# Ledger of designs, part 6: VHH binders against tRNA(Ile)-lysidine synthase (tilS)

Target 1, 344 residues: tRNA(Ile)-lysidine synthase (tilS), of Thermosynechococcus vestitus (q8dih2)
Amino acid sequence: MWGIHHARLHTTLKTQQWLPLGSRILIALSGGQDSVCLTRLLLDLQPHWQWSLVAVHCDHRWRADSTANANFVQQLAQKWHLPCEVVSAPDLPKTEAAARSWRYQVFESVAKALDCTHVVTAHTQSDRAESLLLHLLRGTSPDGLATLLPSRSLGAIQLVRPLLGMTRAQTAAFCQAYGLPIWQDETNHNLEYRRNRLRLELIPYLQQHFNPNVEEALAQTAELLASDRAYFEAEVERLAPTVLREHPPALDRLRLREFPLALQRRLIQCFLRQHLKRGLNFRVIEAVRALMTTGNGSQTASLPGGQHLRVCGRWIELVRPMPPPPAPVPPDPGERSPPPSPLY

## First folded at step 6 (VHH)

Design T5 (from P4 with Y111R; framework vhh_h_nbbcii10_fgla)
Fold by ESMFold2-Fast, scan of step 6:
Structure T5 (fold): chain B 344 residues (1-344), chain A 130 residues (1-130)
Amino acid sequence: as target 1 above (344 residues)
Amino acid sequence: QVQLVESGGGLVQPGGSLRLSCAASGFTFSTSGSYALGWFRQAPGQGLEAVAAISSSGGSTYYADSVKGRFTISRDNSKNTLYLQMNSLRAEDTAVYYCAAGTYSGSPELREAAWEYDYWGQGTLVTVSS
């Protein structure tokens, strides 16, 4: 039955063309309210879009009930005449980052095997607001605040988030109104997780005392920051060849001085991301930017990986640490036994 | 940016009357405008139901059988506003009411199906109870 959320999503898809007519779409189906809401909406819209729909369930194997969850998803998919692939995780660290990285690898792999052109995930406006607040509280760059794009490339396929126009309250109401079965995840109520505390305590406080539409306001801010990020990324790509040297790695500090502050910081970040595996933050970028005005031979403190940057004429050069000397060999445990009876 | 904003909803007793308004921005109503306009409603646990629609010229109107003779749809192109006058309200009229605008893309100017509309308001709640 077609409701207001069907109508709004249908309009958005016509305007944005995120999921073209006739596409074969892979739906990430966890069994939670958001993914069930997404799947039901897409199934109801399917006749108007001639899509081929396939579900994928990523079983992380973190919980004793993970098999029951997978069974629930398979039974729901069967009831809805929706093909469903269940992929079980190898032994992963129980971290969100490891789980997310693995899920996206699964999406690419399954999409390739099934000839899907698009994968959809059930991220909501509430998820976007939560992510923005979490990144803001950590003191991230503006790029880190531009969380959860509606559509992006994922390897050779497109990743789309059709529910970014709906709050979690709206997806819950949708599931209740349409009598949809959902899988309750106990971890969603554990206040030890910062995201759950934000969701269950802080956002309700903000809605009550500051702005009832705070989730929409925060999500719109993230959207605007995402468009600004895209513009700057294109500019950095265009300008980087005029500022960055690959061999040996360096920044042209005379050229860098020609650019506005925002571009200086982004060009420095671009350079650092090519050469540092971790630990990029505002302080590091500013330390490098300070080298634009210092004397020859000036250098940063040690950066992640023991590297540093040093002024050498017009260049800010990346100085790699000397390989450390080999670790001391453990002392001989007295292996010099008397020799056996003499050989010739 | 096209936007539709409903107003005029609220609590009313059976037999009472309400007038809903839908203010449009980001596009202009005109006597030769290409927008079909309509009112839809959604009651708890139900689907989206067409209530009334008016053609771009204003010369044709549609009303659901359940509201015919009680509701009147009208448009004021000079104020860029769509109206729904609701009389003799019943408990079964309780719903969130949405205004919608559809771009003319074919022969029919009057649209009764939700998927034919391109723009939707946020909705206004009408509660009919004693």
Scores: ipSAE 0.609, ipTM 0.864, lowest interface PAE 2.0, mean pLDDT 85

Design T6 (from P4 with E112W; framework vhh_h_nbbcii10_fgla)
Fold by ESMFold2-Fast, scan of step 6:
Order: C-alpha cells, then sequence, then structure tokens
Structure T6 (fold): chain B 344 residues (1-344), chain A 130 residues (1-130)
C-alpha cells in the first residue's frame, strides 16, 4: 500500500536517476527501524522499477544478542521473499570507524559476488543533521560539514542513500503505521556515544526552543555545502598543475596571489593533503597564506612529520626533516694499551 | 526549485467546513506546462487515498465517492494556487492532506495513481473532532 513516503521517494528516483530501471540492488538491512523502512519502501516500489533486490546483514558480534538480531533479519527477509546474506565480523576494534570500514568492504564484496550494481544504506535526514552538528562542534572547514552524499562511488559499484529525505521520526512513524517488525538496539539509547546525546538531548532542545524543522534546515545546509565542495574540487584539480610544483614540493606564491581568497585556501589545502597525513586545519592554512606576502626565508611552525614550509623567492617550499646526525664514531679498540702477547 | 505549500488545515467540528489552499512556487500552472493537480490524504495507519483531481485545462474534475457532493476542487492559474473546499466534514475525513502536481497525459483513471504525480506538498493536518 503506497503512502506519501513511497510517492516522494518514487519522484526523487525519477528525477535523480540514482537507482535506474532494472538495477540489481544490495540493501543493507540491520533490522533497525531505518533499514526496515528502507527495505519496505524499495519492495513496494519494485514493480514500477523492475529491480532485483537482495539484502545483506552485517553482524558485528559486539553484543550477546547479535545472533538473535541476525535470526530476526533472516526471518523478516524470508517473510518478504527477499534473498539475504549474513556476514559475520572478524574481531574488530570496537570503534565506529572500524565498523563502518568493515561494512563498506562487505558491501563491495557481496555486491561483486551477486552482480549488484548498487548498494543502498538507510541513512536519514536526521543522520545528516547529526553529522553536520558533530563536525561543526569539533571545528572543521566548510568541506568537513558536507556529510552523507545521496550517491557516491564505492569501488566499481554505486552507493546510494534513498532515505536522506526522511527524518528518523518519519521512519519510526512509517514502521508503526505499516505494522513493520523492528529490532530494538539498546546502543541507540547509550548516552556514552556523542551522536546519541545529540539525537536524544540536543536536537530535541533545538526543535523545542529554536526551530521545529532544524533537522531539515541542517540537512539542506549540508547539501548546499556538498555542491559547493564538488565545484571547488573540480576547479582545484584543473588549476593545481599551474600552482603546485612536484619536485621539490612547492606552491607558487605569485600565482596564488592572483586567485580569490576561497580558491587560495583550497589550493593550499590540496598541496598540504598531498604531503601531510594529518594536522590540516584553518590555522595551518592561514599560516601558509601569510607566507604569500612575507620576506624570503619566512617559515611555518613544525607540521606533522617534522616538516615545515619556507619562502624561497617565488616559492613556498616544503622542507622535510634533516636526516639524523651521523652516529658518533666508536673509539677504535686498538687505541687502548695492547697486551704484549696473548695468554693463550 | 519546484515547491507546493499547503495551508488552511486545522481542528474543526463535525459538520463544519474548511478550505485548503496549495500555492505553487518555481513553476506556473499556465506557462510552465499543463499540470494536472490533485488532493490526496493519508489517515493514521492507512495509505494515500485520492480525494479530488482537476485536469490541466480545469474543464474536468474528479472526486472520490466518499467526498462527492461535499468537497469541491478548483484552481486559479493566475494566482498559481489549487483549492479544496471541504463541507459537511466527518470524523473519517481526519487526515493529513497533500496537494500534488503532474505533467502526465492519458486516461482519467491516471489521476488516482500517486506514482503519476511529479511534485508533492509537505501536507496539512485536518482534524475533525468535537
Amino acid sequence: as target 1 above (344 residues)
Amino acid sequence: QVQLVESGGGLVQPGGSLRLSCAASGFTFSTSGSYALGWFRQAPGQGLEAVAAISSSGGSTYYADSVKGRFTISRDNSKNTLYLQMNSLRAEDTAVYYCAAGTYSGSPELYWAAWEYDYWGQGTLVTVSS
């Protein structure tokens, strides 16, 4: 039975063409309300799109009830006549970064094995708003605020997030209205996770006292920032060869002066990302920008890896650490008083 | 950016009346193409139900049997607005009402198919209760 969310998703898919007619789609099905909502929507839209649908459940094995969760997902998939693959994790670090990396590796692997062209995940508008706030509160560049794209490459397949137009409240209401069984995950209420504190405390506060539509507003901001990032990334790629020197690594400060401020910062960022593994932030970018107008020999403070940037005429050059000093020459044992003859 | 914005919903007593409006932005009813327009509703725990539709020319109107004689759909292309006049309201009319616009062509029965519409409003709640 079609509801408003079926109609809106169908329209979005017609306009954006994220999941073409006849595609073979891998659905990430955790058993939580968002993934169950996504799966039900796609199953209901399937006759109009001629898709082949298959589910994958990633069992992280972090909880004693993880096997029961996997069984719940398998039973739901069977009831819906949906093929479902269950993949169990090796022993992973219990961090969200490690879990996410493993899940995406599983998606790519399973999709290749089953000839899927697309994988879909159940990220919502609420997820996008939460990610924007988390990055803003940590302090980041505008590029860091552009979170959760609707569609991106994942190896040779395409990763799509069809639920970015729905809030978590809407997916909950959808599951309740359509009588869908969901798996209750206790980690969703654990306030030790900063994201859960945002979701359970801060966002409700903002909705009550500032803007009832704050999730939509923040998600739209993330979308606009993502579009701006894509534009600047393309421009930087085109212009970098005219500003960046590879050997030895350097920035042409005379050419940098000709560009608008935003482009100067992004070209500097591009250069730094090629040579630094971490530590890139607003302060570092601005320290490098200051070198555009300083005298010969001016330099930045030390950067990760003991590197720094120094003005050498036209160029802002990357200076790598000096090789370690030569080891002291050990004293020659023969310079000691030699014995007159061996005792043996 | 194409957008439909509903207004006019609220709490009303059984037997009362409400008029819903749907203002279109980012396109025009008269110059940006021939848009067929409709009203759908979704009650708690139910699917989308077609309520009323009006042809692109405005010459034909269609109504669900449950609302015939009580509801009137109309459009004002000069104001880029769609209306639904609701009279003799009943408890079963309680729902979120959505306006929709589509450029489809074909048989009148397509006006009842939600998937034939290309643009949807955000919805307005109508509660009929004493």
Scores: ipSAE 0.629, ipTM 0.877, lowest interface PAE 1.8, mean pLDDT 85

Design T7 (from P4 with Y111E E112Y; framework vhh_h_nbbcii10_fgla)
Fold by ESMFold2-Fast, scan of step 6:
Structure T7 (fold): chain B 344 residues (1-344), chain A 130 residues (1-130)
Amino acid sequence: as target 1 above (344 residues)
Amino acid sequence: QVQLVESGGGLVQPGGSLRLSCAASGFTFSTSGSYALGWFRQAPGQGLEAVAAISSSGGSTYYADSVKGRFTISRDNSKNTLYLQMNSLRAEDTAVYYCAAGTYSGSPELEYAAWEYDYWGQGTLVTVSS
């Protein structure tokens, strides 16, 4: 039976076109409350959208109960007449980043095998708020705060997050109201994980003492920052060919001077990202920006990889480190000198 | 940006009255080529129930059998506001009440289905208890 969350999601899907009519959709089903909520919503909306739905469960094998979790998911999918693929990690992921990378690789692989055009994950408004706070506390640029987009490309398929309009409290209430079985994840209460501290301690504190709608407020901030980022990315792409020289790599400092500060920084960042593997930060960007008005021959300090930027007329040129001197050439085999005879 | 903001909910005793208001912004109520407007409610552990709806022209209204004769829906296009006057309230009227707006499809039956509505408010809680 349709509830308010069915109605809201249906409206969002009509306006945003995230999951087109008739699509074959791969649902990431962990068995937790958010993924169960997502799956039930999509199953209930399915008749109106003519989707074909299939679930995938990624078994990380991190915990002794991971097999029980996979069995729970398979039984739930069977009860819901939902095809479900279970994929187990060949090697245990060592970090959250490695686990995430593996899951996304599985999504692409399974979607290709089953001819799915879209994969959906159960990220919520609460996840978006948590991610924003984590990035903010870690220290990041405004672009880094624009976390968890509703839709993005994942290789040849589209990754969609339909639950970004719901908080974790709302997905819990949904599962409870509809009598949905969920897998209780013991690690969700482990305060050793930083994200769990945000979820279980900081967010409740902020809700109680500052703003009961803090999750919504933070998620809206992330959304606004995402739209600003998209605008600047499009402008940088349009302007880069007029400012950046590829061979040899350089920035046109006369053209850079014509742009507002924000575009100057972003064009410099674009150039640096093409040529530096890491270590791009505010101070580096500002060091390069300072070269826009300095005298010929002025240069930055050494950057990651041993390279630097130097003013050469109208250009701020990337100067690569001198290649290491060639290894000593082995001497050609010469005339064999007889060993010196001992004196006696 | 379209927004619907409900107000007027609260605690009321059985037999009491309450008036809900829904203020719209980002679009205008009009009598031609406009929006069908409605009130829906969701009680604890229940699905979304259509309570009342009013056509784009204002000439046609719908009421769920459970509220007919007790509730009155009305719209004020000059104030861009939708109202629900709730009389003779019962314990079973306890629910979160949602304001909704949808483009009229030309089929009166479809006006009363949740999937015909394009915009939804945040909801306002009505509790009927002694």
Scores: ipSAE 0.579, ipTM 0.851, lowest interface PAE 2.3, mean pLDDT 85

Design T8 (from P4 with L110A Y111W; framework vhh_h_nbbcii10_fgla)
Fold by ESMFold2-Fast, scan of step 6:
Structure T8 (fold): chain B 344 residues (1-344), chain A 130 residues (1-130)
Amino acid sequence: as target 1 above (344 residues)
Amino acid sequence: QVQLVESGGGLVQPGGSLRLSCAASGFTFSTSGSYALGWFRQAPGQGLEAVAAISSSGGSTYYADSVKGRFTISRDNSKNTLYLQMNSLRAEDTAVYYCAAGTYSGSPEAWEAAWEYDYWGQGTLVTVSS
């Protein structure tokens, strides 16, 4: 039966068109309260959207009970008449980053194998607030604060986060109200993970002493930053062909001068991302921006890979290091070639 | 930007009365389209139950059998506000009450269907208890 969260999600999906009518959707089902809540909501909405639904469970094998968790998920999926794929991890470092990278690789692979057009994950408004705070405390650019987008590309498929309008407290209440079985993950209480400390200690402190709606406030900030980022990304894509030269790689510094500061920085960032694998930061972007008004021959300090940028007239050109030529190999001992024979 | 905000909920004794209000912002009831407006409620462990609805013109009103004769729905387009006057309240009326707006013009039965509505408020708790 439909509750308020069914109704709100249905409205959001109509407005945003994140999961079109008739789509084949891969659901990331961990067995935790958020993923169980997501799966139940989508199953209940399925008749109105004519979706084909299939679940995937990523078994990280971090604990002895991971097999029991996978069995729990398979039994729940069977009860709900939901096809479910279980994928077991290779031996991964026990870090959030390694686990997340592996899960997204699995989502893309399984979706491709099953011809799914979309994959959905159970990230909540609480996850968005946590991510914003974590990135802010670590130190990042405004673009880095715009995390956990409602929808983004993942290879050839779309990754969608339908639960971004619900807090973790709301997903817990949903599971309780609808009598849904959930799997408790002991790692969610391990304070060695910085995100868990944020969730269990800092956010409750902020709710008690500053703003009981802090999760919503932070998530809304992330949403506004995401909208601003999308606008700038579209503008950069439109403008890049007029500013960036591919061969040899360069930026048109006369055209860059025509743009507002924010676009200058983003066009430079776009260029640098095409040519640098790492080391892109505010300082590097500002060093390149300084070249817009300097004399011919001015250059940046060395960048990753020994590369640098240098002014050459109209252009700020990427200069790559030349490998030293190999030392001449002495010829092996042999007879000096005889003089050329006469043509006849 | 589009927002529905409920107010007027609270604790009331059986047989008492409450008036719920729903203020709309970001659009207008009379000029932004033919919005039909309604009230839904959800009690703990239950689904959304349609309580009352009023047509875009205000000429037709609908009520759930459980509230008919006790509740009155009305709208004031000049104030962009929807109301629910609740009289002779019973313990069974205890629920979170939600304001909803939609364009369900195809059927008289449609007012009961939550999926026909496009905007939802945050809800206001009504507790009927001695």
Scores: ipSAE 0.655, ipTM 0.886, lowest interface PAE 1.6, mean pLDDT 86

Design U1 (from P4 with T103Y; framework vhh_h_nbbcii10_fgla)
Fold by ESMFold2-Fast, scan of step 6:
Parts: sequence; C-alpha cells; structure tokens
Structure U1 (fold): chain B 344 residues (1-344), chain A 130 residues (1-130)
Amino acid sequence: as target 1 above (344 residues)
Amino acid sequence: QVQLVESGGGLVQPGGSLRLSCAASGFTFSTSGSYALGWFRQAPGQGLEAVAAISSSGGSTYYADSVKGRFTISRDNSKNTLYLQMNSLRAEDTAVYYCAAGYYSGSPELYEAAWEYDYWGQGTLVTVSS
C-alpha cells in the first residue's frame, strides 16, 4: 500500500536521481526497524523504477543471538521474494569504526560480485542529527559537521541514504502501521556510550525544552554545511593553480593575502594535504597562515615527517628534512675478493 | 524551492464543516503549464487516498466516491492557493490531509495516482469526533 512516505521518497528520487531507472541496487538489511522500513519502501517503489533489488546482511558476530538475527533476515527476505546474501565477519575489534569499515568493504565486494551499481543504507534524519551533535561536541571544522551525505561514491559504486528525510520515530511508526516484523537489537552500551547518551537523554531534553523539531533543524544545518563545503571545494580547485607552486612546493603569500580568510585557510589546507599524510589540523593551518605577514626566513615548528614551512621572499616554501649523509659505496662487484679458503 | 503549506485542519464534530487551504510558493499556478493540484488523505493504518484534484485550466475536477457531493475543490490563482471545502463531515473523514502538485498528461484517470505528483505538503490533521 502506497503511503505518504512512499510518495515523498518517490518525489525525492525523481528530483535527485539518486537511484536511476533500471539500477541494480544492494540493500543493507540489518533487520532493525530502519532497514526493514527502507526495504519495504524500495520493494513498493520497485515497479515504478524497474530496479533489480538484492539484500545483504552483515553478521558482525558480536552477540550470541547474531545467528538468530541472520535467520530472521533471511526468512523476511524469502517472504518478500528478495534475494539476500549473508556475510559473516572475521574476528574484528569490537569497535564501531572497525565494524563500519568492514561493512563498507562488504558492500563494495558484494555489489561487484552481483553487478550492483548502488548500495543503500538506512541512515535516518535522526542519525544525521546525532552525528552532527557528536562532531560539534568533540570540536571540529564546519566541514566535519556536514555529516551523512545523501549520496557519495564508494569505490566504483554509489552509496545512497534514502531515509535521510525520515526520523527514527517515523520509521518505527511506518513499521507498526504496515505490520512489519522487526528484529530488536540490543547494543553494547560501552561501545556506543556517547551515541546512546545523545539518543536517549540529550535529544529528548532538547525536544522538550528547546525545540520539538530539533532533529530536523540539525539535519538541515548539516545539509546547508554540505552545500557550502561543495562550493568551497570547487573554488579551491579553481584557485589552487594561481596560489600553489609545485616545484619546489610553495604557497604564494602575496596572492593568499588577497583572499578572504576562509579561502586562505582552505588553500593552505589544500597545499598541506599534498605533503602531509596526517596531522593536519587547525593549529597547523593557522601556523602557516601566520607566515603570510612575517619577515623573510620565518618558519613553522616541525610538522609530522620532520618537514616545515619557511618564508622565502614571495613564497612560503616546504622544507623537507636534510637527507642523511651518503652511505658507504659497496665495492664494485668485479673487485670483490674470493671467499677465504677453508683453512683460513 | 517549492513549498506547499496546508492550514485549516482541526477537531470538528460529525456533520460539521472545515475549509483547508494550501499556499504554494516556488510554484506559480498561472504560469506552470500543464499540471494538477490535489488533496490526498491518509487515515491511521490506511494507505494514501486521493480525495479531490483540479486541472491547471480548472476545467477538470476529480472527487473520490466517498466525498463526492460533500467536498469541493477550488483554487485562487491570484493568491496562489488551493482550497478544499469539506461539508457534512463523518468519522471516516478523520485523516491527515496532504496538498500535492504534479506535472503529468492531465488525463482524468491519473488524478488519483499519488506517484504522478511531484510536490507534497507537510499535512494537516482533521479529526471528526464528538
């Protein structure tokens, strides 16, 4: 039966073209309310989009009931005439980061094996609000707050999150209204401590005392920040050739001074990303920015890898560690002595 | 950005009347070519049901059999607003009512097809109860 959530999702898909007509789509089906809601919506929309749908269940093997969960998912998929692949985890660290990394590797691998062009996950507006709050409370750049994009590349396939317009309360109501069986997952509280606190305590507090629509407000903020990030990324790509010198690596500090602060920071970040594998943060960017107006010969403290930046006239140049002294030259192969005799 | 904003819902006793309004922005009734404007409703535990629709010219209307003779759809191009006049309300009319706009062939048989509509409002609750 077609409801308002079917209609809204159908409209969004027509406008955004996230899941083109005729696509072969891999559905991440955990058995929880969000993934069951997602799967039912896509099955109901399938005739209008001519999609081929297949589900994948990632069995993390973290809990004693994980086999029962996998069996539940397989039975539901069979009832819905939906092909379903179950992939069991090897021994993984019991961390969210390791589990997420493994799931995305599975999505890419299974999609490639089954010729799927898209994978869909059941992240909701509530997940987006939670992620934004987590990043904000940890302290991050505006780019870090632009969380859970509706669509992004995942290797050679496209990852899409069709439920970002629905709250967790709405997916629960959908499952209840349509009589959908769901698997109730218990989470190890220690592994999800901060997210559980946000979900069960902070967000309800904010809804009661500040804004009943706080989840939507936060998710919209994340969406606006994502658009702003895309704009700045395009501008940086356009401007970088006018500011960055490749050989030897340097930033044009006179040109940098002509740009607004936000572009100065992003152009510096762009340059540093070409030369630092990690350790790039606000402090480092600001240290480089300070060199825009200092005297000749001024330099930053050592960066990861022993390199630093130094002012040389117009340029802020990357200075790499001094090479070690030359190693002793091995003897010419033609001048090597024969091995000593067995007696000596 | 196209927005459809419904208003006029509320609690009403059986036999009463309500008028729903749908204010459109980013979508202009007089200049948008061939389209339909409609009202849909969804009652608890039910699917989305077409209630009434009107063509872009205003020359064609659709009404569900359950509301025919009781409900009237109309529009005001100068105010860019769609209306649903609901008379002789019954308990079975209790639902969230949604305003919708869609570009399509304009064939009357398509007016009740929710998947033909391109824009949807947030909905307004109508409760018919004593």
Scores: ipSAE 0.620, ipTM 0.879, lowest interface PAE 1.9, mean pLDDT 85

Design U2 (from P4 with T103W; framework vhh_h_nbbcii10_fgla)
Fold by ESMFold2-Fast, scan of step 6:
Structure U2 (fold): chain B 344 residues (1-344), chain A 130 residues (1-130)
Amino acid sequence: as target 1 above (344 residues)
Amino acid sequence: QVQLVESGGGLVQPGGSLRLSCAASGFTFSTSGSYALGWFRQAPGQGLEAVAAISSSGGSTYYADSVKGRFTISRDNSKNTLYLQMNSLRAEDTAVYYCAAGWYSGSPELYEAAWEYDYWGQGTLVTVSS
């Protein structure tokens, strides 16, 4: 039976063209409330979209109950007549970064093996709000705040997040209303994890004292920033050949001065990204921007790899390698030699 | 951006009346347009139920059997607003009411189909209780 969430998702899919008619879709099914909600919605919409649906469960093998979780997912998939692949992790570092990287490799590999064109994950509006807030508190550029896009490329397939219009409270209510079994992960209540503390303490505080719709507000901010990022990336691609010289690497500072501040910064960032492994930040970009109006021979401080940028007429040139730093001033010779070793 | 915003919900006693309004922005209720407009409701633990719908011209309407004779749907193209006048309210009318807009389906029977609608409001709660 269709509820309001079925209707809204169906409308979004018609408008955005995220999951075309007849597509073969790989569903990331963890067994948690969000992934169960996603799977049930897609199964209910399937007759209208003629999709082929297949699930994948990534067993990280971190916890003693991970096998029980995989069994739960397989039993649910069987009940729903949904093909399900279970992939177990090799020995991975027990970090979220390693787990995430491995999951996405699995999605791409399984999708390719099964001829899936799309993979869907159960990220919600609440996840998007949480991610934006965590990045903001850590410190980031506007581009870094554009978290959890509704759709992006993942190798040769498309990654889609159909639940970005639903909060975690709504996915919980959906699972309860439809009598869906879910796998409870007790680590979701452990306040030692920063994301859980934000979820269980900070977001409720913000909802009570600042804005009941704060999750939606933050998610909309992320969406707007994603659109702005896409526009600037396209402009930088168009303009870079008129400003950047690749061999030897340099920026045309007379051309650069003709552009608005935002484009100046992004063109400098584009140039630096080709040459810096790390250390690209606001301070470095501003140091390079200062060279647009300084005298010939002006230069930046040393950058990673011993490189620096120096003004040479029209060009801000990347210099490799940097000359060694000045030798330290030798100590003045003393009046007397150092004393001999202490007496025993 | 196309958006539909409902208003007029609230607590009402059995036998009472409420008028729901749905203000549309980002598109126009054209006299000769191809949009059907409707009201749906969802009670706790139930699916979406079509309540009433009206054709683009206003010449054709649909009402669920449970509300015929009690509810009246109307549209004001000059105000870009859809209305639902609810009379003789019953406890069973308690639900979240949603405004919806979709391309004209050509048949009154299709007005009942939630999947035919392209835009949905946020919903407004109607509680019928003493």
Scores: ipSAE 0.586, ipTM 0.860, lowest interface PAE 2.2, mean pLDDT 85

Design U3 (from P4 with T103E; framework vhh_h_nbbcii10_fgla)
Fold by ESMFold2-Fast, scan of step 6:
Structure U3 (fold): chain B 344 residues (1-344), chain A 130 residues (1-130)
Amino acid sequence: as target 1 above (344 residues)
Amino acid sequence: QVQLVESGGGLVQPGGSLRLSCAASGFTFSTSGSYALGWFRQAPGQGLEAVAAISSSGGSTYYADSVKGRFTISRDNSKNTLYLQMNSLRAEDTAVYYCAAGEYSGSPELYEAAWEYDYWGQGTLVTVSS
């Protein structure tokens, strides 16, 4: 019964404690290859973990076959003696961002209604590699590259991604080897989605011409960056009160100069995130860092929102214009939006 | 941090021999510890099969009936390496071979239990074909 992927997942769960003994777990089951693989693995491991398992299927109602997909999932869940909730979308914008945010709202709501402590999604190592490349190509700090964490909070519950150690090729092989029925989602081949173009064109090119193990290499890079991010977040939280002044907002440039470059940049970023609602990037952080050694009265060019920073003795002070009308806030480079679900 | 790396696989003709090695890093083999070390294999379309295992002291071994008398498991604690000497190879021995390590307490019959093992290698392919 047990294959190598059962054994590896069981080991990972023992060492990482992501899904404790006796937990009530909500499984996001799209019917696609990855979610079917995840569900079969968890069902096979269930006797060793005393879990209560429940599936949820999010029906977006975008395709003519969406009802057939929901029926497929319900029939599979019934065959596997797995309780399954089907939730149908209201009218949503047909964007991946809107679909993703709705799915995560559903996960949280259903988990709370059923007293589930954890929700699991079928994100793979391939998804993590794709997400890192998408963030890198968009332009981001190293913190932004720490994508698709294995475990994180989702409101009051925990979101876990048990398949991050498997590639999409491995989940396909698993479904084939175990004779698992899967639902083919036509949107997985639609090149209008940038992630699908990355998956179907760029990743294969990189595998052929640069590194056959590129997905593993990129995913490991994301994991290492995630641990570095956690370390720096803790250090910044500890040090911020000694460097940042809130009233009026300012950075202590004499204290800031005592820190290594990486901490200087992160303390500046912490300060800017508290006071600027958009436009944080490397250039802005470096402009502020340049003020650490300039003469009194030196200032940055105008920052997003019409604000600027100016040297006043010991302090780099945030100079605010009179409040402007509210403006939409662009996505924060450090904001962890739920990743696009490979479930759909 | 803890890693097991297999080597020594490849293509061999029936009746040939291979020696698989498993180098452990991130921990050391303990002669007085409770680590069980073993070899599992998975053939195309099949599940994991326990092949051989050795206790932390080296005093207890397990072998699957299909390999008994042909395969020999051994460990070198000074080199932190586990070995599987495979002789008189048959087509049925074709599989990916995995090294595994875990804290084990109990009878030798439990060496077959994949869930008793805490660490797994990447695997090495052994193909026995003319």
Scores: ipSAE 0.584, ipTM 0.858, lowest interface PAE 2.2, mean pLDDT 85

Design U4 (from P4 with T103D Y104W; framework vhh_h_nbbcii10_fgla)
Fold by ESMFold2-Fast, scan of step 6:
Structure U4 (fold): chain B 344 residues (1-344), chain A 130 residues (1-130)
Amino acid sequence: as target 1 above (344 residues)
Amino acid sequence: QVQLVESGGGLVQPGGSLRLSCAASGFTFSTSGSYALGWFRQAPGQGLEAVAAISSSGGSTYYADSVKGRFTISRDNSKNTLYLQMNSLRAEDTAVYYCAAGDWSGSPELYEAAWEYDYWGQGTLVTVSS
């Protein structure tokens, strides 16, 4: 039965070309309402798109009921005649970052094994709004606010988020209206998790007292910031060869001075990302930018890895510390140091 | 950005009337392309049902059997607005009503096919209750 969400998703897919006709698609199926909603929508759209669909369930093994959840997913997939792979986690730190990194590795691995070109996840407009708020409250760069893109590369495959146009309330209503079984995750109600506090307390407060469409408003802000980021990334890619020198690594400070402030910062950031493993922040970028107008020989404070940037004529050059000489060869194991001399 | 925005929904008693409007932005009904326009509705637990549709010229219309004689679709190209006049409303007309635009002209057989439409509004709720 084709509903409004089928129609809207179908239209978006026609316009954006996120999941081309005939693609083999890997669906991340957790068993929660969002992933069940996603899977049902794609199954219903499949005849119009000639897709091959396969599900993957990532079992984190954090809870005693994780096996029951995996069994629920496998039974649902079987009922829907959908091939389903279940992958169990190794011992992982119980952090969102570690879990996300592992899931993406699984998506690449399973997609490669099954020859899938695309993987889809059930992130919603509500997830995008929540992520934007989390980043704002923690304090982050504008690029950090441009989270949860509709489509991006994941190694050799494409990661797509078809549900970014639906709120969590809409996915819940969809599952209820279509009589879909869902797996209830008890942790979704635990207020100890900051994301759950945003979801269960803050966003309802904002909807009641400020804007009933706050999730849509926040998600649209994230989308606009993502578009701006993409534009700047393309401009930086185009301009970098005219500003950045690879051997030895340097920035052309005369060329940098010709660009608007935003491009100066992004070109400096591009250069620094190629050479710093960590520690890139606003202060570091501003310290480098200050070198654009200082005298010859001026330099930054020491950066991660013991390196620094120094002005040499028209260039801001990356200065790396010389590797230390090899440690002296230790004495032969049979050679003993004599004991300290006595009083005499 | 192409947008369709519905208005005019609300609570009405059986036998009453409502007029729905759909304002289009990001394209014009007659100058940027020829668009077929339609109204669809979805009640709780039901699929998307075609209610009425009108050709780009306004000369051809479609009505679902359940609404024929009670509902009238019209378009005002000068205001870039689509209308649905709903008369003699019944409890079974309770639904969220959606405006839709399709980039295809003169194909009456496509009016009922939700998957043929290219743009959809957010919807407006119509509740028919005493």
Scores: ipSAE 0.614, ipTM 0.876, lowest interface PAE 1.9, mean pLDDT 86

